# VHH binders against WD repeat-containing protein 54 (Wdr54): the designs that were tried, part 2

Target 1, 334 residues: WD repeat-containing protein 54 (Wdr54), of Mus musculus (Mouse) (q9r0d8)
Amino acid sequence: MFRRERSIPLRSSAAALSNNLSVLQLPARDLTHFGVVHGPSAQLLSAAPEGVPLAQRQLHVKEGAGVSPPLITQVHWCVLPFRVLLVLTSHRGIQMYESDGSVMVYWHALDSGDASSVQAMFARGIAASVHFICVGTCSGRVLVFDIPAKGPNIVLSEELAGHQTPITDIATERAQGQDGVADMVTADDSGVLCVWRSGPEFTLLTRIPGFGVPCPSVQLWQGIVAAGYGNGQVRLYDASTGALHVQISAHARTISALDLAPEVGKLLSAAEDTFVHIWKLNRNPESGSIEVEHCHGECISDTQVCGARFCDPLGSSFAVTGYDLAEILRFGTV

## First folded at step 4 (VHH; framework vhh_enristomig)

Design g4 (from a8 with L105F)
Fold by ESMFold2-Fast, scan of step 4:
Structure g4 (fold): chain B 334 residues (1-334), chain A 121 residues (1-121)
Amino acid sequence: as target 1 above (334 residues)
Amino acid sequence: EVQLLESGGGEVQPGGSLRLSCAASGFTFSSYDISWYRQAPGKQREWVSTIRSGGSTNYAESVKGRFTISRDNAKNTLYLQMSSLRAEDTAVYYCAAYYSDEWSFTSYDYWGQGTLVTVKP
């Protein structure tokens, strides 16, 4: 059973964006980093386990002078084998920073100087796979960046074609791995999902068709694709076949966030209906069918939830952001 | 020049022990939190243990009770005493130094080149 803990104050309220909360756990340091978008800037803060803020920083989109400041679409920490990078996407392009946001190590501008294209251009969807960072674009392309162990020699190594509408989210397998299985899932604004295997180049394994609603958030865990949709449904698919196993009437409004606790197979879903739900994912060992159990429901009164993430690998704590809410709400088990 | 140099890796039998060392130079060692990480072939890096500048320690659940982290600030050296080794402990072990100040977040500042530990019967 979850209980509300001390909230962390934000300098500015969270923007009404899906997946608007990034968490980086640093248990060795007794610190947790939080990232929240609030328009053309993102607030980073570091907090002690009790929720006491210890440090803060604000990030801005590169080269906002001379035009209306471009909006940030997402901020996310990418954990790679030898480093952690903070990645920021916007209507201008992609910025990568050292994990504390102190030094920008890479900038990639979206290609297009056309006035009509400028208004429609954005990047969104960020995840790390192997030594790559993958970022989605409004065209449906996924840009794959090869990240060196140290230094700024980041290279755009591949562009993936699988989607024809804007990418909304990207998720990668974070459970300690097996090789040769699905490593990444990408989602778009038409509800199409693509399942990928990493390698010297990414291979498209399966395309799961949409059904007339967008998919704002996805997760991948142990061969299970979890997708949250604009109609409030959560669907669970087999990653290797794309077969739908479970359809959950999880929320009354658009899902704004999904997260996984990979060590225990707990799934978190959050939506504009003010609810956060915790689910347990299983695969039946005899039939191979995917099963789900509801574990917890939390109502965030009078709040459109915009972001929600587990704060520990066992899914015993989570944090929530909401539109026009100037704090990060925290919940933990007794 | 900042440098972290791991040593002490090698081949051991299950249930055996090894002591790893990490020699640091080029920064104020005593002011940094320093960690051990490991990476098995084909896996992402895994955090193993950290010792803070003040001497407090944290451990990953998989190694708790079997590994002990320590530091010698006079010698600018980090240690990892490993006991009751298992096949699953086979990995390249890295030391990493974390930068933190009163107004910023932690970041990876420096990494070593690694030392291989192989647990074989």
Scores: ipSAE 0.005, ipTM 0.240, lowest interface PAE 10.2, mean pLDDT 84

Design g5 (from a8 with L105Y)
Fold by ESMFold2-Fast, scan of step 4:
Structure g5 (fold): chain B 334 residues (1-334), chain A 121 residues (1-121)
Amino acid sequence: as target 1 above (334 residues)
Amino acid sequence: EVQLLESGGGEVQPGGSLRLSCAASGFTFSSYDISWYRQAPGKQREWVSTIRSGGSTNYAESVKGRFTISRDNAKNTLYLQMSSLRAEDTAVYYCAAYYSDEWSYTSYDYWGQGTLVTVKP
């Protein structure tokens, strides 16, 4: 049973973007970082378990002289084995920062040829896999950056072709990995999903066709792909075959966020219908079938949810951002 | 008492050069990452450049190739060498000292009071 906890105040209201909340969990330090986008800026916050703010920073996208600041599409903390980077995507490209947002270590400008106009150009979808950071583009291409253990020598090592519409989200396997199986899933604006295996080069394992609606958010857990769609459905697929196992009428409006607590198989879904739902995922070891149990439903009154993330590895707490809401709402189990 | 004191600002013509200095006292200068920020009239504060305690540097795209950040730990002084100055570089320039850690998060510890740079049209 989740209950409402102390909210964290924001300087500006959250932008109306899907997946508009990034969380970096530091359980060994009893610390949680939050990132929220508003226009060309993002607010970074650090808070104690009780929700007491400890530090904050306002991050602004910077461009060349005479260029108006681009809108940010997403910020996300990428945890790599040897470092943590804060990655920012915008209508102009990709910027990578040290985890506290203080120092920019890398900039990649999008090719203007990737879009019919500058207004249509953007990057979106960020995830870390092994020592790579993967970022989606409006062309459907996924850029793979090879990240060194230290310093700014970041290299664009690969471009993945599997999508023909803008990338909306990217997720990676965060549970202790299994070599030779799926470890990344990418989603696009037509609802197509591509399942990948990492290596010296990424391998496309399966492509799951769309059905006429976008997929704003996706997650991967122990061979299960969880996808949230523009029609409010959550679908669970087998990652290796692409077979649909479960279709959930989870929300009445577009899904804006999915998140996982990988240690316990909890899934969070959030949508424009004001609801956040918590689910428990299982794979029956005898039949191989995917099962889902509904654990909690929370109505965020009069608020279109834009972002929602678990704040701890066991999924016992979560945080929510909403359109035109100047605070991060927090929920925890008693 | 901790202090950061900027100097070297002034009026300059387009294409000109200026060197800003930031004198630090009251803390272990060599252990801190130090940045230059600027704030143009009516605009928000903008990051310009950072030099880490280990000597690595980073720059905002708008100043890359024109500005050079450096430090002298023996003199507890930070520098910003500015060349090819443009009208849009007109701003109050601030130095800021902070600690960062890949597994923790902190805001800036210390800010200076700023020095004005005006690039005449």
Scores: ipSAE 0.000, ipTM 0.150, lowest interface PAE 11.7, mean pLDDT 83

Design g6 (from a8 with T106I)
Fold by ESMFold2-Fast, scan of step 4:
Structure g6 (fold): chain B 334 residues (1-334), chain A 121 residues (1-121)
Amino acid sequence: as target 1 above (334 residues)
Amino acid sequence: EVQLLESGGGEVQPGGSLRLSCAASGFTFSSYDISWYRQAPGKQREWVSTIRSGGSTNYAESVKGRFTISRDNAKNTLYLQMSSLRAEDTAVYYCAAYYSDEWSLISYDYWGQGTLVTVKP
C-alpha cells in the first residue's frame, strides 16, 4: 500500500525529541504545513501534495538564557473554532503565533515555581480543546489559555493539577460526532494518564496509573485513549473508565510518536526501533470492546524516528522525521 | 528592490492624533498583507495592526477603537490613523509586508526603517 514519495528538505536533522513533527492539513488549499524542531530553532515548511516545498520560516525562542539560546521542546498547530494558532514551547516559556508563524501574538514566561531550578524549567505538550489551548509543564501542571476569536488578548484562565512528573504529551478529541464524555488526555514522564472533560473549568474524569515507564505520546479518539510507552508498548484504554482493553507489543524500543486519522480510526505508531506501524481501531457495535488490526509496517533504515504524522484525514499518507535525517520522509498509498 | 518608507511620526500631546504613512515600492502592493508594528523604549517589538490584500483588518486589543489601518493601492501606500494617543503609545512604528494567504509560510522579509512617535504629557 504505502510507497515512499518525494522527500522535503530540512535545514538540519530533526532534534532527538519525541513527537518532533507537527502537521497542519489544509486539503481545501492543496497544502500541508510541517513543523520540526532543530534545537534552539524550529523550521516551518509549506508543501504541495507532491512534496514540492512552497514556503518556509525559522522560529526562535523569544528570550535566551545568558549566552546560550534555550532549546525548543515542541511546535504544534492548534485548530480552534474561529482561528488556528501555532504554539511553540521551550525551556523559557510558551510562544503563540498566527498560523503561518509570521506574527507572535502571545508570550508566557515560565516561573521559578514551575521547576526546582531555572535550568530544569521547560514546557512540553500542546493541544487545543474547545476555545482553549492547553500546555504542559515540567512540574506536571497543565496551563489552560483562553483564546479569543481575534487579536492577542489571550488569558491564562486555569491551571490543572493531576500529574506530579513532567508532562510529556497532551491530546484532544478531534473526531466529529464524538460521545462528548472525554475531551482531553494528558500524559507524564512516569506513565500516568489523566482524562479530562472540558467545560467552564476542566474536570478530571479518571486517572490511569503508570507502570514504571514514561508515556511519550497519547491520542484520544471516540472514547479510546491510545498511549505509547517507553518500553515500546501501545495500550488502548476506555476513556470513561480507564480500563485497559488492548496491549500491543508494537515496537522493540521507546515509542516517539502516535497519530490518528480521526475520520477512519487509523492509528500510527513510530519508535526508536526505526519502525512506523499503521493500525485500524474499532469498537465492536454490540459489545463495545476495542478492537485493533495491523495494516502496515515500514522500516526507516538507519534512523531513530523522532516524529511521524498522518498528512490527510483518511490516513492515506504520512510523514516521518528522524535524528539523522535532514529531510521529511513522505509515504502515500497511490 | 523592495522598499518600505515610513513617515508621519512626531511629538504629540496625550489625547492627540497622528497619521502615519508607509510608501511601498518594488513589489505588487495590492497582493500583499501589510502590518504595523511598534517598539517602545526597553520593550520587544509588538504587532499593532494588519490589513489583508482583500481589505479585512485586525487590531491589537490595546489600540482597538483608537487606531484605523487603511491602504491606497493606487498610491502603493499604507496608513495608520492614530487617535486618543496615550503616553504608552510612544514607540518607533514600523511597517512590514509579506506575501500571504491565511496559511502561507514565508519569511517576514520586508521591513521599513521606522518612524518615531512620542506622546509627551
Scores: ipSAE 0.000, ipTM 0.146, lowest interface PAE 13.1, mean pLDDT 84

Design g7 (from a8 with L105A T106L)
Fold by ESMFold2-Fast, scan of step 4:
Structure g7 (fold): chain B 334 residues (1-334), chain A 121 residues (1-121)
Amino acid sequence: as target 1 above (334 residues)
Amino acid sequence: EVQLLESGGGEVQPGGSLRLSCAASGFTFSSYDISWYRQAPGKQREWVSTIRSGGSTNYAESVKGRFTISRDNAKNTLYLQMSSLRAEDTAVYYCAAYYSDEWSALSYDYWGQGTLVTVKP
């Protein structure tokens, strides 16, 4: 199905972070943007379909003169109906940029109430829902920012309480034409998942209890919650009930990334065991049962996978970053 | 001042036709790739068509054979000729311009404000 394509070179090796790869798909321009974290900086790349890099920018966390820059925990493109923003989280706070990384439009510093100690402070988990951008914190709070269609007037409008341990990931429903009840899933370091509905304020629909392992990555598709855990399991839950439908012994080590191709229900899982697996999700319309089919398995030699994302809405291509790997590996169907 | 200004939207019956225009000013139009996007109520913006500075064209599968994109560099104007319109084509239509240098390859340089197309049953 998939085959290796030419890699895109990186200026430096990817940091050993879960979900360390952001992709912005621009099929209208025959371009794909990639974002990869390298300690206190992130590299933004724009590449042609055959992996030819066309542009790049090195993004640095803002800080005062003479102060060491904090480490970045995540970089992610947030696609809203009216606007695209590049959001960066770090051990100091949250920065939002125009989509090309050229202009910072918003800065939110974490305060002393966000952590038990300065060393434990960080933000992590980024997703967009309707006209909001949601960002997780080390306290378990989720910060909801109201995003205007234009300009820098971004407002912290709400804080969500549902988690008691650090937020690890946030995912929103991205499928076209979906009018389902659940809009967002948040995950934490104890493996707890919270399912939310957006509105004038967010409402908690379901809380799925943890089972003693972290949940580094989560996705939401047509009422199905897909969660990747620290023990290598991928679990599929019904978003409305929180019921576990499928448990997959997918990987031998911690899941480092999950991604979804929403137009076709393909799920990608990647882990520190060097593997990337592609799955097909389905819901039986009569029983409501969630079903999964394994479509592809790929071993990424000599590296622990840190990030993996589909590069197109049909899930016919994906990209991978790995620990101490100074390139983005690309895979596609011919 | 850089500006993209869409026009030509309106109400039309299914099977009808409309021609949209996008007038550009404040930049070298002939050097830019320019696209049409649309956004229906409650949906994300979707790409419709692109015409490159060299004249080559691409279309979204849903509009192939029904829509034709063209440009007039002397008038700094982009067009979208829409035929066989369907209820699903109801949306606000936007034009967007891109120049492929190191900086601009990471973004569209310019967006218009949009023009509404309503296909009534």
Scores: ipSAE 0.014, ipTM 0.328, lowest interface PAE 7.3, mean pLDDT 85

Design g8 (from a8 with T106P)
Fold by ESMFold2-Fast, scan of step 4:
Structure g8 (fold): chain B 334 residues (1-334), chain A 121 residues (1-121)
Amino acid sequence: as target 1 above (334 residues)
Amino acid sequence: EVQLLESGGGEVQPGGSLRLSCAASGFTFSSYDISWYRQAPGKQREWVSTIRSGGSTNYAESVKGRFTISRDNAKNTLYLQMSSLRAEDTAVYYCAAYYSDEWSLPSYDYWGQGTLVTVKP
């Protein structure tokens, strides 16, 4: 059974944003990094396994001409073969930092043509695929940045067109091993999913149509697309065909986060209904069908869950952020 | 100015042993935590082992009991003694150094160029 562990205090309460928690594990240093958004700022924390905070930093949106600083939509650590970058998206553009947030190495301003008005511009959705960082925009375009092993020579190498509404989330295959056909999934505000293969250029493999609700969160694991929807459903698709295998009535309200523990095939879902659920994913070796088993349910009393992430490779611990909650809640097994 | 230079790689048969070295210059070696990473063809870079400035060691589960990390602060050199080598250990091995500053979020400061280890039947 999961037990509540020591919470990590936040300087400011978390904003009401889906996917509002980023986690980076540094096992070599016995440390975990946490990133949480609050309005125009994001708090970075480094903590020991017991939850004792060791360091913290605040990030802000890059200054633009205007009356108020724009809001941050997401922060995410991107693990690449030769470096780790912290990526921040906002209503101004995309900022990339060294992993500790100390130095901004790259800035990309959004094009005014990406939105019907300047006030409607934003970027959202961040994922790393080998040596690329992919970021979504409000126009539905996905920007692909080629990241060098060292230094500031980051270049926008490609723009992907597959969506007609704002991108909400991007996820990439993180499991090492057998070559898969799918490397990345992108989701949008109409619930459309696009499945991509990486290469010299990204190739669109399949497009999964929406059904009238947004898809705030996606994950990709060993040829399985897991999608969390605005109506509380979690759906599992075959990544190569786009075929729906499983539909789960997982939550009573909008799903705010999905996360994977890829080594063990565990999926975490979290929603505005106050619940966090843990599922076990499997592919039946005889039929090839996708199966799911419910493993755990946790109610976060009086809290709209805005972010939730596993904190270890085996999915035996997780962390939660909630709207107007000034701490990161932690849960682990005995 | 700052350099990490790996050496000691080569070809070995399964069950064999190799000792890798990483020579450091341009920084106060004794104050840094230093790690070995490896990258096999077509795979992401994988953490192998760390030795902290205080001498404590950690190992990835796949190498535990087979590899031993050590350091010689007088020679500014890091070592990785590899034994019972398997085909799966074939990779380019990298040395990485980082300063453990309690007041800043930790990040890697320096990386080496790598040394190739090939385990052939």
Scores: ipSAE 0.000, ipTM 0.214, lowest interface PAE 11.7, mean pLDDT 83

Design g9 (from a8 with T106G)
Fold by ESMFold2-Fast, scan of step 4:
Structure g9 (fold): chain B 334 residues (1-334), chain A 121 residues (1-121)
Amino acid sequence: as target 1 above (334 residues)
Amino acid sequence: EVQLLESGGGEVQPGGSLRLSCAASGFTFSSYDISWYRQAPGKQREWVSTIRSGGSTNYAESVKGRFTISRDNAKNTLYLQMSSLRAEDTAVYYCAAYYSDEWSLGSYDYWGQGTLVTVKP
């Protein structure tokens, strides 16, 4: 069972964006980093185990060419085998920083070819896969950046064309997978999902068609694709076949966040209906069918949830951000 | 070059008081947020208290009202005044310093070696 813990104060309330919370746990340092977007800036916070805020930093959109407003769409820590980078996406481009946000190591400006108009330019959807960082664009393309073990020589190595509408989210396999060949799933504003295998070049394995609603958030775990939709449904698909196994009426409104605790297969779903739900995913060893159990439900009173993440790989704690809420809410198992 | 050295630990009876000190050298002490952590036998380290470079303080729920953190920037020294000590307060106490200001993402740059506090039931 989860209980409310001490909240972490924010200088500004969270923006009304899906997936608006990034968490990086640093157990060796007894601290956790949190990233939250609020308009043209992103607030980075470092907190002690009891939720005491220790440090903060504010990041801004790099001033590039264009008439788009300088709004940030997402901030996310990308954990690679040899380094950790903080990635920020905006209406101008993609910024990559050292993990503490102190030094910008890479800038990629979006050009007019990435949108129907300069005003419509934006990137969103960020995930790390093998030694790559993948970022989605408003055109539906996914940009694949090759990340060196050291230094700033980051190269745009590939562009993936599987989507026709803006990318909404990207998720990669974080657990050591014995089953499945899928490494990444991408989602778009039409609800289309593409399942990819990494390699010298990414290979599209499966395209799961949309059904008339956007897919704001996706996760991939042990050959299971979990997708949260604009109608409040969570759907579980087999990653290798794209077959729908489970359809959950999880929320009454648009899902704003999904997260996985990769060591135990706990799934967190959060939505505009004020609820956060915790689920347990499993695959039946005999039939191969995907199973789900409901473990916990939490109502965040009077709050449209914008972001929600587990704070550790075992899913023993989670954090929540909400629209017009000047705090990061924390919940832990006693 | 950089050092944090805790002192003031020892044996004390339940209900007693003890003052811990952490002497810092080799860095600009006044610019750092500094925390006390403790590790009880067989347990993970837990946060106890933090004092920011600007002087604001925070405490773990288990020590609120009993412990007081303070700093003397002129002497490069951090203090933890402990009162109403309980058997549960028995632990090795560490001070930790990290660079922090209003716009900095903190990381623990320096840790002390620890000082043992034993509350004898």
Scores: ipSAE 0.000, ipTM 0.167, lowest interface PAE 11.2, mean pLDDT 84

